# VH-VL binders against q9umr5: the designs that were tried, part 439

Target 1, 268 residues: q9umr5
Amino acid sequence: SYKPVIVVHGLFDSSYSFRHLLEYINETHPGTVVTVLDLFDGRESLRPLWEQVQGFREAVVPIMAKAPQGVHLICYSQGGLVCRALLSVMDDHNVDSFISLSSPQMGQYGDTDYLKWLFPTSMRSNLYRICYSPWGQEFSICNYWHDPHHDDLYLNASSFLALINGERDHPNATVWRKNFLRVGHLVLIGGPDDGVITPWQSSFFGFYDANETVLEMEEQLVYLRDSFGLKTLLARGAIVRCPMAGISHTAWHSNRTLYETCIEPWLS
Short names: E, the ipSAE of ESMFold2; O, the ipSAE of OpenDDE; V2, 0.75 times the mean of E and O plus 0.25 times the DockQ between their complexes.

## First folded at step 21 (VH-VL)

Design go3 (framework fv_mavrilimumab; at its last look DockQ between E and O 0.91; V2 from the best seeds 0.89)
Fold by OpenDDE, look of step 21:
Structure go3 (fold): chain C 268 residues (1-268), chain A 123 residues (1-123), chain B 111 residues (1-111)
Amino acid sequence: as target 1 above (268 residues)
Amino acid sequence: QVQLVQSGAEVKKPGASVKVSCKVSGYTLTELSIHWVRQAPGKGLEWMGGFDPEDGEPFYAQRFQGRVTMTEDTSTDTAYMELSSLRSEDTAVYYCATVSYDWETGRYSFDYWGQGTMVTVSS
Amino acid sequence: QSVLTQPPSVSGAPGQRVTISCTGSSSNIGAGFQVNWYQQLPGTAPKLLIYGNSNRPSGVPDRFSGSKSGTSASLAITGLQAEDEADYYCQSYDVSLSGWVFGGGTKLTVL
């Protein structure tokens, strides 16, 4: 039998948004138990990510317990960060494949229509004033806002991304790394035509330097220092990169070709 | 507030086709996703198909594939449902409805309904 | 016969509490899809009663409530009134059928 699949959604998503993904899985892997976690939907997806991590943890624990052979996680957009944190705090998870579907794994820094809708009076260059404030960090988007021009503020004020990245020292860094390394495979999916994740390479742990030049994963300090296990995972062949062009942000979970190429191989 | 006004009752012979209209007001048709649900006399609701609220593409219940066609005329804000090869079992009240997304809750629902169109198929 | 199973009928006296169950499967409610409830008064079109498992549209009294757990959902009506006599339908999405699905409906009789 196939391992259960758990789906974690992104900002303002509905379980309905993942209908095609579930249909693909049902067609290609009949009998697979797939569950879209119906938590923190709509505006509730703006709640602090640590709160979301706790809620999702409560939901996945019983699923994992019933699947001793392991489970697969498909985590979309903001959900990818939630899942990474989830796997970092859980010392007993049994995740075989962690599929990060167009997630801002190294953070977000860009003026997108998505952000303008949430912060219509805010610009990319000034959002740090909001996001790196105590009240700003009460919003999920700010939890992974990564301003390359205000690194000090990011490192000191980011209550989520900086911590799960191990960029700021904390007493759980070693344990979180150990826990995250329990994952069988880390499947990173994203592409240049996403239009929301900025830079799109963030889905592959690439990100801007101080000059807004995009550096790849292997050039990042978190990799070089192996702060949360990326270097170790790569060394053991556990990281899969699956870039795909021609896919907009809202279509990653509803593209058959993408599913067959980047998702399906890891649902065995 | 959205209002849906459907065309009048129809009487058809077996093998014929019927086309029911649903005129939208309050909002433009381009802003809405119209779906069709039918109800045989004394029976329950059955979803037939509609336009996907996320990608705007029409999709139909498997039972009606090849026999139903749903179209829209944006110039008149009117949605249409055509059912061909009619049989007695198609006798029902046909409803158009809007499927809307609530961003606050992240939910889809059939929030507005037409008054229904009775279609009778008899020899 | 319906993908979502409801009791054919329920009854209650005015002022009582009644519940209507909606039993689905791993391909719909159990997959995480939302459940909506509709009220259909005799001779009228259905009306949205509950959406997204437990949310009430404006105009719906708070004596109507919805819940979801596992592969099932439930509609509860407290303080039953004569005007509540109607048919009630649950609704969700089913991946195996690639479409929206309704329950078989429940006729509520107020005694």
Scores: ipSAE 0.919, ipTM 0.952, lowest interface PAE 0.4, mean pLDDT 95
Fold by ESMFold2, look of step 21:
Structure go3 (fold): chain C 268 residues (1-268), chain A 123 residues (1-123), chain B 111 residues (1-111)
Amino acid sequence: as target 1 above (268 residues)
Amino acid sequence: QVQLVQSGAEVKKPGASVKVSCKVSGYTLTELSIHWVRQAPGKGLEWMGGFDPEDGEPFYAQRFQGRVTMTEDTSTDTAYMELSSLRSEDTAVYYCATVSYDWETGRYSFDYWGQGTMVTVSS
Amino acid sequence: QSVLTQPPSVSGAPGQRVTISCTGSSSNIGAGFQVNWYQQLPGTAPKLLIYGNSNRPSGVPDRFSGSKSGTSASLAITGLQAEDEADYYCQSYDVSLSGWVFGGGTKLTVL
């Protein structure tokens, strides 16, 4: 008997993109109810992340209510940030495993094809001018843009990432931390050959300092201050790190070895 | 403008094979994914298989595994469907169709269809 | 015995609203996979009518609309016209079959 699995997709994804992951679950855990949330597809995935969080929250509530023993989340790329926000804002969630599949958990500081399409003359070094404006914060990509050379602008302008990280003072910080800490396990998946998440260690709560040297999770101020519960969660033994080389960004949900190694053990 | 032109009608005996062609014009097969759908007389649509738009590999409906092969010749922009060990129940119109991704909506659809090829299997 | 179940026929008078249902399961529509709809006029190839649950391609009138809820989908046609007399098919992806699936089809008769 297996807990239901809820899948939250990333930027410009479709439910079809997860067909292989769902097939792996069906083969190894027959009878598991798996739902890819069919919301914010295509261009809609560029809507502000708080708007997406609200829509996904409404979709997960009835699924969680029907499964009092708990559910699992598998959250890919941008979807991993949506899921982390869900765990913070829902005081009634019953998530056992939160599986973060190559998600930019500490933010993104890298050029992508979608950024070039949206902002054709921009590069990572000057995107802070767009992203740290009210207009830029209307795009999901800018909600987790994290320029290590403009930390003061990030801390003041980020409408999403700086808040869910507890990097900016807000009245909900204690409640969000309490809610997040109700998760059973946090499973972090990513790797050096991803090619999109920059730095790839963002998938493990690592990120650049001002010199673009990667600091690991345990060296981050949000960890040391335990701003949203990472230090507490690690001390419980509830954080699992599962790095894997040789997987490109679009292949994480279609690699059987990755599934068997990093995902399947956590779908009890 | 994408156009799909299929080969002409065929009459086959049970046990034979048939190979239906689908010529693409206005675009190239390196940019499109072709799927095959058949329809028996008076019956509904049945998906047979095609090239996956995300990984470019062929995959087939379980019902046709071992009897169907789908190939593409990018030098002529022509897709092929070959069905072997024909039975009278394989009498149908065979359609090729493009499967495309719409980035605006994030959705897949079978948007351009060939005219159909009637294959009749009789003694 | 189709994976996606449609009524075999529906009918309506000109100007009326009709709906065509498409009932799936937890391995297709219920797993979050999209629903497409196709119109097939007699003697012709199918034509894409609705894709991704509710999107209309260019040239399809807004009196055609689609929706999805739970394990089911619905095609609605308002302002019914004689030209709408056709067969209608829903389509989704099924993870148990590892492939695309069509409904059995619905014959719409305009009275």
Scores: ipSAE 0.851, ipTM 0.920, lowest interface PAE 0.7, mean pLDDT 93
ESMFold2 (binder alone), look of step 21: mean pLDDT 88; pTM 0.914

Design go4 (framework fv_mavrilimumab; at its last read DockQ between E and O 0.96; V2 from the best seeds 0.91)
Fold by ESMFold2, last read:
Structure go4 (fold): chain C 268 residues (1-268), chain A 123 residues (1-123), chain B 111 residues (1-111)
Amino acid sequence: as target 1 above (268 residues)
Amino acid sequence: QVQLVQSGAEVKKPGASVKVSCKVSGYTLTELSIHWVRQAPGKGLEWMGGFDPEDGEPFYAQRFQGRVTMTEDTSTDTAYMELSSLRSEDTAVYYCATVSYDWETGRYSFDYWGQGTMVTVSS
Amino acid sequence: QSVLTQPPSVSGAPGQRVTISCTGSTSNIGAGFQVNWYQQLPGTAPKLLIYGNSNRPSGVPDRFSGSKSGTSASLAITGLQAEDEADYYCQSYDISLSGWVFGGGTKLTVL
C-alpha cells in the first residue's frame, strides 16, 4: 500500500486549490490516503509561522502515528517553510519524501499583490523597514522576507527563517539539524516562470548575494557550513532537484506534466 | 447585491435538448463563477457543473459529461446550461448559483441562487 | 446514493438543540475539503447557511453552527423554532468524482 500523503498549503490558499493534485494522486496511486491540512486558511495564513508550525504539528502527529511505515509531505509555497520547520522541531517524525513545491526556502525578495495590499506604500527596496521590526515579524510574509541588501538586519531580526536555516546561532541548532536529517528525500520543485517567488531559485536553496547575483545552493554559506544538513543530504543522494519552466505560481499543483515528472516518482 | 433570474419553465419530449438561462445583475459575469444544481421532484440537490472560480474553465459532474454544456455571454451577463438527449429522469428544477471565494476564511461557497427553472420531460 | 450520508429526517421540539450529521470519506471531507450547509424551505431555492465548516454568512443567526471532525461534519441548531422546519444539505468536494457533492438531505421537523 502507498504511504499517506500530507499536503500543507501556502498563503491565502484553500484545500480546493489542491483538488487537481489530489485527483492526480488518486489516479496513479489508488487507495492512498491524502490529507490537505485544513488549518490557517485565508487570513489566518498571515499568522506568525511559528504559530502555524505548532498548529500543523498537532495535526500531523495523529496521521504519522497511524502510519508507522512513514508519510510523505507535499508543501506548497509558504507551506514548504512550515514543513521544513516541522522536520526540524519534531524529533520523532517519520517523513520519507518532503516535496517542496515552489517554496521560498532561502527567502523572498519580490513585490507581490499580497504585499501591496498589506503594505500599500511598500516596495521590495524599503520593506525591510517594516519586516525587520517586532511588529512586522508578526506577519508570516515577513518571517521569510530576505533583503540581500540588509543582511545584518535580516540576521538580527528574523524570528523564523534565519533560525531554521541555521544562519543565526541558537541552542536548538544541533537538535534541529539531527531531526531534519531523518527525512528520506528532499524534492525541490520550482521554475523561472513562477512569477512570485523571487528569486525563483529560492525554491532550490539559491539566493541573491549583495549584487543580486544568484548563488546556487552549493555556493550558499548554509550549505558550505552544513548548518542544517543540506550538504549531508546531498552527499547521501537524498536531494532531488526538479525545475520546470512555463508554470506560474498558482499552477504548480494543477499541472499534470509537473506531477508526473517531479511528484509521482516520490510517492512510494 | 447579486441577483440571479432564470428563464421560465419548459416542457420537453425525450431526446430533445433544453437550454436554461441565468441572468446576473449587481455584478458582471466576468467577476462571478456560475454553477448549476438540479433537484428532481421529491429528491435532493445534485451538482451538475460550472465554471471553476480558480481557472475560469467549465467542468462537469461525471454523470453529465457529454450531455451538458455550460456557457456564458459576458455582453449580456447571462449564463446558460444546455442538457441534451433528455430522459424522463431529467425532470427537475434546475438552479444556477454563484460560487465565490472568501479570502478572509479561504473558503468557497454557493452563496447566491436563482429562483429555479422547472424542466419537465414527458412523452 | 450520495457519497455524503445524512439522516433522512430529524425532529425536535421548540427551544431544543438538534444536530444533523454528514458522513463522508477519505475522498472528500477526510481529504481536507470544506463542508458547507444549505437550508431549503418548501418551494424555495437553497440558502447558504454555513460555509467552510463553521463560518456563518451575514444574516444567519448564531444558533446555527457547524463543525468538522475526521471524515464527518455536523450542523447544530439551538433554540429550535418553527421556522427552522426545512430540508438541510451538506456539501463538499470529492476527488473520486472530481466534483462538488451534496448530501442526500435531512428533513427537519419541528414538533
Scores: ipSAE 0.853, ipTM 0.922, lowest interface PAE 0.8, mean pLDDT 93
Fold by OpenDDE, fold request of step 23:
Structure go4 (fold): chain C 268 residues (1-268), chain A 123 residues (1-123), chain B 111 residues (1-111)
Amino acid sequence: as target 1 above (268 residues)
Amino acid sequence: QVQLVQSGAEVKKPGASVKVSCKVSGYTLTELSIHWVRQAPGKGLEWMGGFDPEDGEPFYAQRFQGRVTMTEDTSTDTAYMELSSLRSEDTAVYYCATVSYDWETGRYSFDYWGQGTMVTVSS
Amino acid sequence: QSVLTQPPSVSGAPGQRVTISCTGSTSNIGAGFQVNWYQQLPGTAPKLLIYGNSNRPSGVPDRFSGSKSGTSASLAITGLQAEDEADYYCQSYDISLSGWVFGGGTKLTVL
């Protein structure tokens, strides 16, 4: 039988938002137990990501326990970061495929509708003042805000992304790396027409340098230092990159072609 | 608050078509996702189809695909449901309803309902 | 033949607690889709009673509560009143049918 599939949503999503994805899976992999975790929906998706990680952990543990053969994770947008953290803190997870679906894995630095909603009077260039404050870090969006012009603030104030990236030293860095490396495959999905993830290459662990030049994964310090296992995963052929153009951010989970090309191959 | 006012009762012969209207007030039709649910006499609720609250596209229950058409006239804030090839089994009260998303809780629900339109199909 | 199964009827005396079950499957409730509940008084259109498993719309008394676990959901009514006599329907989304689905409905009689 097929391994269970667990879906983790992004900001302000509903389980309903993933109906097409589940329908695709049901059609192409009959009998697959697919579950969208109905946690931290709506406004609650703004809760600190570590809180979300804990909540989702409680939800996935029973599922994993019932699936000794392993499970697949499909994690969308903000959910991709939640999942990466989840896999970092769980020393006993059994995730075969971790599918990161248009996730800002290397952070976010762009004006989006979500940012405008939360911070209507702030531009991305000034958000560091808010996001790298203690109260700013109480919002999920700020947990992965990555200002390339304020790297020191990021490294020191980011309570989530900088830690799971191993960019700031912490006592669990080695263990988290070990845990994350338990994943069978890391499938990175994203594209240039996303419109939300900024830069879109963040979905592939690319990101801005100090001059806002986008560097690839292999040029990132986290890769070069293998701080959380990217280099190791790549070396053993465990990283899959699936870029696709013509897909907006809200369509990644509802595009059949994308599913067949980038998701389906990793659900068997 | 949303108000949905439906057209009056219909009596049709088998094989005919019926088109029920649902006029929206309080909000514009463009701000709402209208769905249709029917209820045969003494029976339960059956979803027929509607406009997807996520992408705005109409989608129908498999049972009614090819036989039902749902349309909207934004100029009059009126939604329509047309059911063709009517059968006696189509005798029911037809409701229009809004499917709304609560951003606070992240939930979809049929939050407002029309008064219903009785459609009787008899030879 | 409803995708979501409800008991056809339940009854209770005034002041009592009654529960209405809604049994789904891995293709709807078990897939993580939320459950809503509707109250339909005789001769009237349905009214949203509970949304998103356990949330009450404005105007719905707190004696109505909803819960979801596994592939099932439940509506609980405490302090049963005569005015609660109605039909109750659960509702969710089903991936096998690619659409919204309602339970078969439960007739609640207040004795």
Scores: ipSAE 0.932, ipTM 0.958, lowest interface PAE 0.4, mean pLDDT 96
ESMFold2, look of step 21: ipSAE 0.853; ipTM 0.922
ESMFold2 (binder alone), look of step 21: mean pLDDT 90; pTM 0.927
OpenDDE, look of step 21: ipSAE 0.923; ipTM 0.954
ESMFold2, look of step 22: ipSAE 0.853; ipTM 0.922
ESMFold2 (binder alone), look of step 22: mean pLDDT 90; pTM 0.925
OpenDDE, look of step 22: ipSAE 0.924; ipTM 0.954
ESMFold2, fold request of step 23: ipSAE 0.834, 0.853, 0.844; ipTM 0.915, 0.920, 0.918
ESMFold2 (binder alone), fold request of step 23: mean pLDDT 89, 89, 89; pTM 0.920, 0.925, 0.922
OpenDDE, fold request of step 23: ipSAE 0.931, 0.929; ipTM 0.958, 0.958
ESMFold2, last read: ipSAE 0.848, 0.849; ipTM 0.920, 0.921
ESMFold2 (binder alone), last read: mean pLDDT 89, 89, 90; pTM 0.924, 0.922, 0.923
OpenDDE, last read: ipSAE 0.928, 0.929, 0.930; ipTM 0.958, 0.957, 0.957

Design go5 (framework fv_mavrilimumab; at its last look DockQ between E and O 0.95; V2 from the best seeds 0.86)
Fold by ESMFold2, look of step 21:
Order: structure tokens, then C-alpha cells, then sequence
Structure go5 (fold): chain C 268 residues (1-268), chain A 123 residues (1-123), chain B 111 residues (1-111)
């Protein structure tokens, strides 16, 4: 018998987009209960991430309650940030594998088609003026916007990413770290040909310094301070890094080789 | 706006093949995914297959694999469904429909339908 | 048999409310796949009525509503009118069949 699998989608997604992933799971792990959470679809995926976290929390509670032996999370793109926040705010979660599928875990500093659509005269160099405002923080994309050239504004204005990373003092930091550390494994998936996540190493907790040089996870202050548990998880062998080249952002959940290599081993 | 016009009724003998066409106007086949749904007399709707809206490749319902081929001619904006080895149970109205994504809601649906093509298979 | 089960018929008087159920399983609705609803008037092609569980296309009045819970979905029609007499089909995606599936259909009779 296999643990239930909960899938959390990304920006402007549909549950249909995950049909191949679900088919792969059905083939290799027959009888596994798999649920793509059908919340905050389409334009609703632009709602503030804390609002999405609350809604997804309410949806996962009954699934987790029916599976006292634990569940797995597969969380794609923006959904990976929702899931990491879930792991922090839920003191009663029973997640074994948290599988982060091309998620901007250290933030995003790249022009995307969605950003051009939302803010057509903006570029990554000036988007901080919008995103680091109270109005901008009402959009999910701005909740994980991370401009390496305006770190003081990021730390002050971020209503989401700076908090879940423990980069800004807040009363829940100790409890959130304790809750996150209850996860069995953190599986990080991404690759250089993604084309959307910028830098693509954000999927592995890497990010730009002020010179736009990518620093890896172990070079990040949030790792070195162990602000939410990354150093502790790595030391106990709970972090799995599974990079794969040749996969575009929308293809991570429809590539069989990726599934077999990076996902399947963790669906106990 | 979008219109799907199908070819006329067909009468076929068992063992023959039928090819139904679906002409798209108001849009091009490079922008739309066409699926095929049939309905036997007095029965419900049955999905047969179509072009996946996300990758553009055809896929078929398992029960029709090996007997059905779905193709598109983008120069004429015409989709085709060919069903071979016809049996009397294949007597049905065959519909083409568009599958489209609504970015605002994140949803897929069969939103525009052709008028249907009656195919009668009789001995 | 369809993997999405609908009652074969339902009836109601003008002005009344009727509900049409669509029961699926963990391989379709229960997996999180969306439910669409279609209306088919006699002798015509199906028409999209509800998509993505609860969304109405332009021109569909708000007396038609859809909902989804667990492995099942429901179409509600309030203020029933004679023109609503038709066949109604639910639709979703099924991972075991690797394809789109329709319910068996429900004939609505307006008494």
C-alpha cells in the first residue's frame, strides 16, 4: 500500500496539465490515492500566497487525517512555495516526501510572459518598484520576487518569501522551523533549460548575489544560519538534489525519465 | 465566430471504413485542438480521441486504438476522423468539438461543436 | 457502463429546483480533474453549460450552477423552465483510461 500523493499546481495551471504525472504514478504505484488540489486555478493563482496557503491547508487536512502513516507532496513551480509554507505553518502535518518540482525556492528575478502581461512596461531591473509596494504584494508573483540589487527593500516589503526563509524577524520563526523539519525528505528538482525560473538554481535554493553571480544553497545566509532548517536537513541526509537538463518549465510533470529518476523513488 | 462544419451522412457496410471531415472557420487548426465524440442512437456521448491541447499530438480512447486515425490539414483548416473495420455497433452520430483552455479560470472544456455526421453501418 | 454515473432521468415542475448528480471515482473527479456539463436539446449537438466545476460560459444564466465534492459533482437548475427539457452530460478526465469520459446522461423532463 502506498502513501497518498497530494499535487499542488503553479501559476495559471490546470489539473489536466498533471494528467501524465498522475498516469505515471498509477502505472508504477497502482492503488495510490493521488489528488491534484483544484484550488486557485487560472487567475486565482495570482492571489496572495498566504491566502493560497490557507486554502490549500484546509484542503490537505482531511487527506492527511485519512492517512496517519503519512502523505507525499509534489509541488510544481509557484506551488512549491505554497507547500514549503504549509510545512512551516502546520504543526500537525505528516508529510514524508516534499517533492519540489522546478520551484523558485529562493525567489525569482527574471522576466516572464506573465510579468510582461501583468506589467507590460516593466523589466526585472525596475519591477521592485511595483512588487515591493503594498499593492504589489497582493499578487502572488510579487510574493516571491527577489531583486538581488534591492535587498533592503526585499527584506522590508516581502510579505511571504522573506518570512518563510527566516530572513526577517517574526514571532513564528522558531515554530515554523520546527514544523518544517518534521518532513522526511526534501526532493529538489530543476534544471538549466527550464527557461522560466531565474536563476534556475533557485529550485535548489541557489540565488544571485548583488553581482548576479549564482551562489549555491550552501553559500546562502539562510542555509548558513539554518534559519528554517536547510543545514539540519542536509546534515541528516534528507535533501535530495535531482537536476535534469533539457526540460522546459511546462514539461517537468510530463517527462517519464524525470519521473522515474527524480520522483518515483520517493513515493513509498 | 468559431464554426465547425462536418461532412454529410454516410451509409457503410460492415468491414468498410469511413472518414468524416470537420472544417474549422473563424480560427485556424494551429490554434485549436479538435476532438471527436460519438453518440449511438438513444445512447450517451462517447469520447473517441483528439489532438492534445498542450502538446498537439493525437491520442485515442483505448477501445478505438488500432481502428481510428485522426489527422489535420492546416492548409485547409480541416480535421479528419477515419474509423476502419466498421461494425453495426459503430452506427452513431459523430461530432467534432474544440478543446480550449480558459486562462482566466485554468479550465479545459469542449466549447464548440460541429453539427454531427450520421454514420450508418448496415448489412 | 460509463465511469461517471448519472441518474437516467430527473423531473421537476416549472419554477422548481432540480439537481443532477455525477458520481466518479478516485481515478477521475477524486483525483482533482475538473467536471464540465453539457446540455443537449433533441436533435442537436451538445452545448457547453458549465465548465471547470462551476464556471458559466457567456449566455448561460445563473440559475444553472455546478459544484464538486469528493468524487462527485452536481448540476443544479433553479427556476425550471420548459425550455430546459434536454439531456445533460457530465464530463471529466480519467487516468486509468487515459482519456476524457462522459457520464451516461440524464434526461430532464419538465412536468
Amino acid sequence: as target 1 above (268 residues)
Amino acid sequence: QVQLVQSGAEVKKPGASVKVSCKVSGYTLTELSIHWVRQAPGKGLEWMGGFDPEDGEPFYAQRFQGRVTMTEDTSTDTAYMELSSLRSEDTAVYYCATVSYDWETGRYSFDYWGQGTMVTVSS
Amino acid sequence: QSVLTQPPSVSGAPGQRVTISCTGSSSNIGAGFLVNWYQQLPGTAPKLLIYGNSNRPSGVPDRFSGSKSGTSASLAITGLQAEDEADYYCQSYDISLSGWVFGGGTKLTVL
Scores: ipSAE 0.749, ipTM 0.888, lowest interface PAE 1.4, mean pLDDT 92
Fold by OpenDDE, look of step 21:
Structure go5 (fold): chain C 268 residues (1-268), chain A 123 residues (1-123), chain B 111 residues (1-111)
Amino acid sequence: as target 1 above (268 residues)
Amino acid sequence: QVQLVQSGAEVKKPGASVKVSCKVSGYTLTELSIHWVRQAPGKGLEWMGGFDPEDGEPFYAQRFQGRVTMTEDTSTDTAYMELSSLRSEDTAVYYCATVSYDWETGRYSFDYWGQGTMVTVSS
Amino acid sequence: QSVLTQPPSVSGAPGQRVTISCTGSSSNIGAGFLVNWYQQLPGTAPKLLIYGNSNRPSGVPDRFSGSKSGTSASLAITGLQAEDEADYYCQSYDISLSGWVFGGGTKLTVL
């Protein structure tokens, strides 16, 4: 039998948004138990990510317990960060494939339709004033806002991304790394035509330097220091990078070609 | 508030086609996703198809594939459902409805309904 | 025969509490798709009663409530009133059918 698949959504998503993905899985892997976790939907997706991690943890624990052979995680957009954190804090997870579907794994820094809608008067260059405040960190988007021009503020104020990245020292860094390394495969999916994740390479742990030049994963300090296990995972062949062009942000979970190429191979 | 006004009752012979209209007001048709649900006399609700609220593409229940066509005229804010090869079992009240997304809850639902159109198929 | 199974009928006296179950499967409710409930008064079109498992549209009294657990959902009506006599339908999305699905409906009789 196929391992259960758990789907974690992004901002303002509905389980309905993932209907095509589930249909693809049902068609190609009949009998697979697939569950879109119906938590922190709509505006609740703006709640602090640590709160979301706790909620999703409570939901996945029983699923994992019933699947001793392991489970697969498909985590979309913001959900990818939630899942990474989830796997970091869980010392007993049994995730075989962690599929990060167009997630801002190294953070977000850009004016997007999402940001304009939520912060219509805010610009990319000034959002740090909000996001790196105590009340700003109560919003999920700010938990992974990564301003390359205000690295000091990011490192000191980010209550989520900086911690799960091991960019800021904390007493759980070693344990979180150990836990995360329990994953069988880390499948990173994203592409240049996403239009939301900025830079799109963030889905592959690439990100801006101080001059807004995009550096790849291997050039990042988190990789070089192996702060949460990326270097180790790569060394063991556990990281899969699957870039695809021509896919907008809201279509990653509803593209058949993408599914067959980047997702399906890891659901066995 | 959205209002849906459907065309009048129809009487058809077996093998014929019927086309029911649904005129939208309050919002433009381009802002809405229209779906069709029918109900045979004394029976339950059956979803027939509609326009996907996320990508705008029409999709139909498997049971009606090849026999139903749903179209829209944005110039008149009118949606249409055409059912061909009618049989007695198609006798029902046909409803148009809007499927809307609530951003606060992240939910889709059939929030507004037409008054229904009775279609009778008899020899 | 319906993908979502409801009891054909339920009854209660005024002021009582009644519940209507909606049993689905791993291909719909169990997959995480939300459940909506509709009220259909005799001779009228259905009306949205509950959406997203437990949310009430404006105008729906708080004596109506919805819940979801596992592969099933439930509609609860407290303080039953004569005007509540109607047919009630649950609805969700099913991946095996690639479409929206309704329950078979439940006729609520107020005694």
Scores: ipSAE 0.899, ipTM 0.944, lowest interface PAE 0.5, mean pLDDT 95
ESMFold2 (binder alone), look of step 21: mean pLDDT 90; pTM 0.923

